# VHH binders against Interferon-induced very large GTPase 1 (GVINP1): the designs that were tried, part 27

Target 1, 242 residues: Interferon-induced very large GTPase 1 (GVINP1), of Homo sapiens (Human) (q7z2y8r1479to1720)
Amino acid sequence: DKRLFVLSILGLQSSGKSTVLNALFGLQFTVSAGKCTQGAYMQLLKVEETFTEELGFDFVLAVDTEGLRAPEHSNKSKDRDNELVTFVIGLANLTLINIFGENPSEMQDILQIVVQAFLRMKQVKIFPSCLFVHQNVGEATATDQTMDGRRRLEQKLDEMAAIAAEQEQCLDVTCFSDVIRFDVNTHVYYFAHLWDGNPPMAPPNPRYSHNVQQLKSRILMTATQESRGNIMKISDVKSRVQ
Below, E stands for the ipSAE of ESMFold2; O stands for the ipSAE of OpenDDE; V2 stands for 0.75 times the mean of E and O plus 0.25 times the DockQ between their complexes.

## First folded at step 20 (VHH; framework vhh_7d4b_2)

Design p5 (from m1 with D109E; at its last look DockQ between E and O 0.71; V2 from the best seeds 0.71)
Fold by ESMFold2, look of step 20:
Structure p5 (fold): chain B 242 residues (1-242), chain A 121 residues (1-121)
Amino acid sequence: as target 1 above (242 residues)
Amino acid sequence: QVQLVESGGGVVQPGRSLRLSCAASGFTFSIYAMSWYRQAPGKQRELVARISWSGGSTNYADSVKGRFTISRDNSKNTMYLQMNSLKPEDTAVYYCAAGYVWYTGDHFEYWGQGTQVTVSS
């Protein structure tokens, strides 16, 4: 029975999630490649056996959601999305939260769901890891805008954490770092526009490639840290999913 | 722009040694596993050696064990293959390849253009 590292990616529909997935896995996710239940697609990736002892796991389970829909009406639709996100976050060792652009309403939609899910994991003493991938942000003053983006995201996460804490009557939660281990300077990865200008005339943006390398470096570090802990076996994951 | 550039190939007599280098640029070398492959005329490309991103784990084809040594220097973004006791059957184009730690089945992201090694009397 082999060791399994579970990596999930979440994001709204049309959020550029496929581009990040292709950059990380070089794959197209298909229904025939794995189990598909209620908007979650899973694919099992075998690690090169030469490296499994050094890495600490034998397989990666890639979990992709179809993309979340913005809550518009009905608690039933929002409840189903919340249940899916909670399940995916609770299953994963590491979850990537993919945010595209700077629309505050769209950011708030995804942040509300994921912050609530992480608070629920804290309540049951499950502590998954999280990284934010914020794509297609403005580049007018790259360094200053990135720092401002980090401050805005941290403030919004703290607001969502405070709201969730009141709803759940959690006295020990006042900011997002109380919910999970989080540092806005190390857990948020900003991606430049994929193109330097408007396609088809624009060349590919070399900053995007650099951003992918930075993310890959962080994922490797996180995965090796998780392998020191209580990493699950494949049989345990199949039982919990089925 | 990613580049993998092999060097150090040449023509040598049986029993001699060569040292191949693979210089990498355009990606974060220290988080990639590296491999040497070779392809002789009319043959399929085959694995020669692998090395983990840290250099802590290696793997060799049976045909080269004890004769070849793979190594890397992450401060110089360079991988090496020390080839000792060369035989005519080692004649091939040697390629370096790079893949992130969970890519398998020869799904490497980056490949070099190759360097010719010829072992003949």
Scores: ipSAE 0.656, ipTM 0.848, lowest interface PAE 1.1, mean pLDDT 78
Fold by OpenDDE, look of step 20:
Structure p5 (fold): chain B 242 residues (1-242), chain A 121 residues (1-121)
Amino acid sequence: as target 1 above (242 residues)
Amino acid sequence: QVQLVESGGGVVQPGRSLRLSCAASGFTFSIYAMSWYRQAPGKQRELVARISWSGGSTNYADSVKGRFTISRDNSKNTMYLQMNSLKPEDTAVYYCAAGYVWYTGDHFEYWGQGTQVTVSS
């Protein structure tokens, strides 16, 4: 019975989820515009055997997911999204929440679903980790945007937590940090554009690579921490998927 | 820009020692597993040694066990290969490679250009 570290990613359709996963692990998840992924796509990565003891697990299960609020699902999209998000978060040790752009309405919807899912996990004594990846952050205002962006995100998350708490009758939850371990300064990563300009003529943005490195570092930290107390076995994962 | 630059190669007689270095730049060195590979003329590339991101775990090819030592200094972004008791069969181009955290033979992200090691009488 091998040990698994499960990393998943959630986000809106065409928000660059698969691209992030590919950049992180050299994976080959399908990256395309539109309906790229249906359901959840999983890749099992074997950890080098000599490192398994140090790392604390034998495999990494990378989980790519279909985009949330996909137009193809029309009226049933919300329920489906809720189920998917709950499933993915419940399965994962670490979930990357990918946010693209700053559409307040869309962001709110996604965050609400995500926060609700985490709250549900808490209720059943599952304590996954999460990191936010906010993509498409402009360079010129990166510093100000990041600080303001963090504050805004935190506020939104707190609002969603309050709403979720009310819905789930959780009186002890007043903010997102009550739902899950979260620090807006260390759990939110802002990504530059993948390209420096407009493709196809634009070169890759070196800042994006740097951002990926930062995220990699955090993922490793999280993985090593999780391995000390919350590592799942393959049998556990199978049970959760069924 | 990501760079891995090997150094320390050369021509030596059998039984002598060499120390290879791999200087890394352009990425977070401390979160990458590092490896030495070698490729002899007409042969496939083979793993020589591997070291975890922290340096706490190492692995060696059977052919070099007891003779080669892989190490790293994360403060210097450098990996080393101490090669003792060199043999003619150790003659190859030696490459350093970097993989994120848990390198599996198929997922190296970065490669060096290689350094020639020649062991001849």
Scores: ipSAE 0.806, ipTM 0.910, lowest interface PAE 0.6, mean pLDDT 89
ESMFold2 (binder alone), look of step 20: mean pLDDT 84; pTM 0.856
ESMFold2, look of step 23: ipSAE 0.642; ipTM 0.842
ESMFold2 (binder alone), look of step 23: mean pLDDT 84; pTM 0.859
OpenDDE, look of step 23: ipSAE 0.789; ipTM 0.902

Design p6 (from m1 with H107R; at its last fold request DockQ between E and O 0.82; V2 from the best seeds 0.76)
Fold by ESMFold2, fold request of step 24:
Structure p6 (fold): chain B 242 residues (1-242), chain A 121 residues (1-121)
Amino acid sequence: as target 1 above (242 residues)
Amino acid sequence: QVQLVESGGGVVQPGRSLRLSCAASGFTFSIYAMSWYRQAPGKQRELVARISWSGGSTNYADSVKGRFTISRDNSKNTMYLQMNSLKPEDTAVYYCAAGYVWYTGDRFDYWGQGTQVTVSS
């Protein structure tokens, strides 16, 4: 049975999630992706056999989700999003949390769901990794702007963790770093606009391509670290998605 | 702008050596696996050698094992192919290719333009 590294991406509906996936995996993902039964789309990517011993796994399972549907006030819609997020975070070795723009309400919605899901993983002794990808923040990729953005994101994550911990009566959780291994300086990636200006008049933004390279470098590092632990097999993953 | 630029090709006599270079720019070279391919006139392109992002894993086509050595220098963003004991059958255009960790075969992210190697008397 072959070894599997599972990478998922989560984000609100229409958040540029597919663009990041295509930049990471090329055109094959959008053509070859298959729908699973739980609102997730999966594609299996084979690693070149020459490299599998060095890398520590034979396949990558890329998991994309239907966009989270935060605009409804309905409790039923929120519960469905919570179940989907908990499932894909629990399945993945590494989860990318995609945030688009600077809308505080949309950011709050996705962070609340994500923090609750990671707290649930902690309760069952599952310790997945995460990276935050914050897209389309204008000129916020400048060092001083991203440092302020990182601090504000960390503060909001800590607030969400404290609220979730109170609701779940988890006395050992006071901040987000108590929930999962997290360093705001190394686990948050800011992406420039895909276009340098407004489409269709604008050329592709070369900063976006640079941001993709930085993310690819971090993903490779994380994947090699995770593969040295208890790596899943393809058959184990099949049973979880059926 | 991503570029892979091959160099070091030429015309040599059988039994001689050549060293090909592939200079890379516009992407993070050290996280990409690299390969050499070649295409002779009238034939399909074939793998010659490949090397992992770190240089720790390599593979060679049977026809070149023991004669060719692939290497890389991540500080110079350059991959090399040392070709010893050249034969007329090695005559081809040689291409370098780069792929992120889970791209394999001819589904590479980037390809070079090629450099001609001709082995004849």
Scores: ipSAE 0.664, ipTM 0.850, lowest interface PAE 1.0, mean pLDDT 80
Fold by OpenDDE, fold request of step 24:
Structure p6 (fold): chain B 242 residues (1-242), chain A 121 residues (1-121)
Amino acid sequence: as target 1 above (242 residues)
Amino acid sequence: QVQLVESGGGVVQPGRSLRLSCAASGFTFSIYAMSWYRQAPGKQRELVARISWSGGSTNYADSVKGRFTISRDNSKNTMYLQMNSLKPEDTAVYYCAAGYVWYTGDRFDYWGQGTQVTVSS
């Protein structure tokens, strides 16, 4: 019975989730324009044996998920999405919340679903971690824009938390940080565009590479922290999926 | 740009010591496991030593165990290989490799160009 660190990613349809996972760890999730991932795809990564003691786990389970708000599931889509998100968040030690662009409506939708799911986890005494990945941000290096962006995100998350709290009758929750350990300054990552220009002739954007490294670092920190607590085992995952 | 640059190689007599260095740049060094590989003429590339991202764990090939020591200084983005009691059989091109913290032994993100080590009387 081997120890697992479970990493998942959530986001709207066509938000580039699989791309992020692939970029982070050289994974082989299918990236196709116009085709949405159906369900959840999992890849099991074996940790170097000599490092398992230091890391505290034997495997990494990476979970790529179907995009949320997929047009194909119009009427029952919201409930399905909620169920999926809850499942994925419940399964994972760390969930990456992928946001593409700055569409306020889309952002609100995903945040609402995610916050509600985390609140549900809290209610059942599951405390996963999350990181936000905000892609396609023009000047990710502009401190002012980033600060404003973070502030706005935090505000939205707090609003969603309040709403969710009311819906779930959680009187002790007033902000998102009450739902889960969260710092907008350390748990939100802004990603530049993958390419410097327009594909297929555009070179890779060095800023994107830098962003990837930052996120990798945070993921490692999270993984090592999680391993010091109650580490998930393969048998536990099987039981949760069934 | 990501770079791994090996140095410290050379020609030495049997029983002597060498210290190899691998200088890393262009990536977050502290979250990568580092390894030394070597390739002798006519032979396959083989793992010499590996060190975890923190330096807390090391692994050595049996042929070099007790003679070689791998270490790293994350503040300097540098990995080292202290090679003592060198033997003619240690003659090879030595390569530095970097892989993310939990990659398996056969998976690497970056490689150096290598440095020649020759042990001869």
Scores: ipSAE 0.824, ipTM 0.917, lowest interface PAE 0.6, mean pLDDT 90
ESMFold2, look of step 20: ipSAE 0.644; ipTM 0.842
ESMFold2 (binder alone), look of step 20: mean pLDDT 85; pTM 0.863
OpenDDE, look of step 20: ipSAE 0.802; ipTM 0.907
ESMFold2, look of step 23: ipSAE 0.625; ipTM 0.835
ESMFold2 (binder alone), look of step 23: mean pLDDT 85; pTM 0.863
OpenDDE, look of step 23: ipSAE 0.808; ipTM 0.911
ESMFold2, fold request of step 24: ipSAE 0.649, 0.647; ipTM 0.847, 0.851
ESMFold2 (binder alone), fold request of step 24: mean pLDDT 85, 84, 84; pTM 0.864, 0.860, 0.856
OpenDDE, fold request of step 24: ipSAE 0.819, 0.821; ipTM 0.916, 0.917

## First folded at step 21 (VHH; framework vhh_7d4b_2)

Design q1 (from p3 with D109E; at its last look DockQ between E and O 0.74; V2 from the best seeds 0.73)
Fold by OpenDDE, look of step 21:
Structure q1 (fold): chain B 242 residues (1-242), chain A 121 residues (1-121)
Amino acid sequence: as target 1 above (242 residues)
Amino acid sequence: QVQLVESGGGVVQPGRSLRLSCAASGFTFSIYAMNWYRQAPGKQRELVARISWSGGSTNYADSVKGRFTISRDNSKNTMYLQMNSLKPEDTAVYYCAAGYVWYTGDHFEYWGQGTQVTVSS
């Protein structure tokens, strides 16, 4: 019975989810702007045997999800998104929330769903982790702009947490950090453009690589922390999916 | 720019020791597993030694077990290979390779250019 660390990614359609996963794991998730991946695509990555003891797990399960729809979509779509988000978050030890750009405003509905999902998990004593990744962030985003961005995101998440708390009658939740362990300074990442210019002639952006390294670092840290108590066996995952 | 630079290679007599170093730059060294590979003339590249990101776990090829020691100093972004009791069979180009923890096999993100180790009487 092998141990799994489950990493999932959520985000709007065409937000670059697969790109991030590919960069993180050297995977070949289909990066197509037009193809709506329906459901979730999972890839099992074998951990080097030498490190399984130190890590505490044998495999990483990377879960790519279909793009979530913008709030402008039909009620049915919202329900589906809600189910998907809840499922994915419930399954994962770590979920990457992928945001295109610096402004989370377009993600408000998704953030609400995400926060709600985490709150639900908390209620059932599941404590997954979450990292936010802003993609396609301009190079000129001075440290100050990122700080403001973080503040805005935190505020938004807090607002969503309050709403969710009210809906779920959770009186002890007033902010997002009450829902999950979260620090806006360490759990939010801003990624530069993958390319320095316009593909196909544009070279890779070194900054993107750096950003990937940072995210890898956090993921590894999270993974090692999770191994101390929350690592699921394959058999457990099966039971959770049912 | 990512760089792995091997050093410490040379020509030595059998029974002697060498210490190889791999200096890393351009990436977060402390989160990568580090590896030594070698390729002898006419042979395939083979794993010599592997060390986890923390240094807490190591693995060695059977042929070098007990003679070689892999280590790392994350504060210096450097990996080492202490090679004792060198044999002519150890003659090869030694490569440093860095990989993320869940990359398996020969899938590594970064490779050095290699350093020549020659063991001859």
Scores: ipSAE 0.777, ipTM 0.893, lowest interface PAE 0.7, mean pLDDT 89
Fold by ESMFold2, look of step 21:
Structure q1 (fold): chain B 242 residues (1-242), chain A 121 residues (1-121)
Amino acid sequence: as target 1 above (242 residues)
Amino acid sequence: QVQLVESGGGVVQPGRSLRLSCAASGFTFSIYAMNWYRQAPGKQRELVARISWSGGSTNYADSVKGRFTISRDNSKNTMYLQMNSLKPEDTAVYYCAAGYVWYTGDHFEYWGQGTQVTVSS
């Protein structure tokens, strides 16, 4: 039985989720092995055998979801998004939360669903890892990594954790770091605009490429750490709830 | 600007040795697996050796096992290929290639321009 590392990305429709997955895995992500559930596309990628013992797994399952719908547009889209988020977070070893732009407050309802899904995983003793990726931010933010923006995101996540804890009646949760292992300084990444100017005249933005390298380094570190203690078999992934 | 630059090629007699270098810049070398490929005239490009991001795992084509050694120095962003007991069939252009740690498919993110190795007479 082969070992599997599951990497997922969540975000609103048109937030650039597939671009991040293609940057991490190359052109093969656009060719899926098959659709597993309504709203998700999955690609199973074989790791080079030379590296599997050092890395700790044999396959990577890359998951791209049908983009989450903004809650303002449909009463029933919130239930559908909750099902998708719960499934994806419950399946993944590492989840990338993809945010378009710099203002996390506009995503409050979706962040609450995500935080609640992580809280539910904690309650059943599943401890997935999480990274936040802010796409298409200003060059100063992408270069300098402002502390005020990080502080605002942390405050919103803490608010959502408190709300979720009350709803789930979890007495020991007061902030997001109580829900999962999280450090706003090392688990939040900011990506510059993909193009330096207006396409088609603009060249690719070199700062975006540098941001990708930073994320790749963190993902490798996280994947190697996860494989040392709690990596899954392929059959176990099919059995995981929601 | 990403670059992979091979060096150390040349013309040598059979049985001699060469050491190739691949100098990397413009990307985070220490998180990439590195590979040597070669292409002889009239043949398809073939894998010679590969090495993990840390240097802890290596693999070699059967035709070079015991004669070639791949290594890397992450502090210098450089990969090496020590080629001993060279044979005329080792004559080829040698290329270095880099791919992210859990290699996906047949495409590498970065390739060098190649260095000629000629083993004759």
Scores: ipSAE 0.671, ipTM 0.862, lowest interface PAE 0.9, mean pLDDT 78
ESMFold2 (binder alone), look of step 21: mean pLDDT 84; pTM 0.850

Design q2 (from p3 with H107R; at its last look DockQ between E and O 0.68; V2 from the best seeds 0.73)
Fold by ESMFold2, look of step 21:
Structure q2 (fold): chain B 242 residues (1-242), chain A 121 residues (1-121)
Amino acid sequence: as target 1 above (242 residues)
Amino acid sequence: QVQLVESGGGVVQPGRSLRLSCAASGFTFSIYAMNWYRQAPGKQRELVARISWSGGSTNYADSVKGRFTISRDNSKNTMYLQMNSLKPEDTAVYYCAAGYVWYTGDRFDYWGQGTQVTVSS
């Protein structure tokens, strides 16, 4: 009767997903050997037994994906990315959407795929959660002191949701918050560069460590809230990853 | 920079009490589970007590149950260990350690430098 919280991370190729994973699961975790299926690597982490009843689960399943290849001009690559994203979002209680830098075109590509996947989950009445992590941004943005990036992302998400809803003929969807639980003020996190300056001569960036703490705080809150409902059992996950 | 700083150690007679504190800075204390470990010379470090990030769940080593009480005050970023009925066997360096949600064993994110507790007459 072991309970499982599933946490996934998605992002384009070379988007720094491994840096986020190491910050969340690195030296402080004992990690089992991973299992690769459908382009996803999975690792099972045991929760300290003293805390399992308060937390609401006994294990965490960390799901890491191969980088998405949305920039490639091939329909085969696009179809595989859509299948991978749908699988990962459908499996996870919480998905981290990793976005590298501030390139609007690359951001739009990943956002479009993700919004479509969440809309598909809504159609089948699966209600996963997501958090957005923007890496390698300016220090002001990394400290979360400006709201312009949040407003821009929210507008893009709402635009993508409206377009997807029209294409799928979903009359009750006009913005991204109609698709999934989302609050641009609490679900978007900005990370500074890992190094404070050029790596050969630069020390580690202390603001990156602060950004990690903010993300960890939100992940704990989200995990605790979701475990009070219909948390998955380990046996359920085995059947889904056939 | 992350710091965990233990204090409140000292020399005390058997049967008396001490209260240890662990002051934390440089990280979000309220989302970490906190632990007390101790190590006598020539021995392995052993768990004494642990407490969840909220303070709602605790666990104690059998050797200290009923004598020691762990607590925390998240508004002060501080964890405490009330040590009553001290015995010579409690003599050790006491360390605080912090671990996020899914830590295991003694692989924690942060460790303090330790404070000496000596129980002798």
Scores: ipSAE 0.650, ipTM 0.851, lowest interface PAE 1.1, mean pLDDT 78
Fold by OpenDDE, look of step 21:
Structure q2 (fold): chain B 242 residues (1-242), chain A 121 residues (1-121)
Amino acid sequence: as target 1 above (242 residues)
Amino acid sequence: QVQLVESGGGVVQPGRSLRLSCAASGFTFSIYAMNWYRQAPGKQRELVARISWSGGSTNYADSVKGRFTISRDNSKNTMYLQMNSLKPEDTAVYYCAAGYVWYTGDRFDYWGQGTQVTVSS
């Protein structure tokens, strides 16, 4: 029975989810603008045998999800998104929340769903981790702008947490950090543009590579932490999916 | 810019020792498993030694086990290969390769240019 670390990504359609996964791990998720990936795509990565003991797991399951719809979509779409988000978060040890741009305002509905999902997990004593990734962030975003962005995101998440808490009658939850272990300074990443200019002639942006390294670092940290107590066996995953 | 620079190679007599170094730059060294590969003339490239990101786990080719020691200093972004009891069969270009922690076998993000090790009487 092999041990599995599950990494998932959520985000709006065309937000660059597959791109970041591919960049992180050299995966082959289809990066297509406008194609509605339905459901979830999974890739199983085998961990080097030499490191399985140290890592505490044998495989990494990377889960790419269909793009979530913007708030303007139909109620049916919202329900579907809710189910998907809940499922993915429940399945994953670590979920990347992918945001296109710096402004989380467009993601409010999704954030609500995400926060709600985490809250539900907490209620059933599942404690997955979450990282936020802002993609396509301009280079000029001075450290100050990122700080403001972080503050805004934190505020939004706190608001969503409060709403979710009320809905779920969780009196002990007042902020997002009450829902999951979360630090806006260490769990939020801003990615530069993948390309320095316009493809196909544009070279890769070195800053993007740097950002990827940072995220990889955090992922590793999270993975190693999870292996100490929350690592799932493949058999357990089957039970959770059912 | 990502760089892996091997050093320490040379010509030595059988039974002697060499210490190879691989200096890394341009990426987060501490999250990468590091590897030594070698390629002898007319032969395929082969794994010599592997070390985890923390240095806590190592693996060696059978041919070098007991003679070679892989280590790393993350504070210096450097990986080492202590090669003792060198044999003519160890003659090869030695390459440093970096892969993210759970990359398997042959998948590496970065490679060095290699350093020549020649063991001859």
Scores: ipSAE 0.838, ipTM 0.925, lowest interface PAE 0.6, mean pLDDT 90
ESMFold2 (binder alone), look of step 21: mean pLDDT 84; pTM 0.855

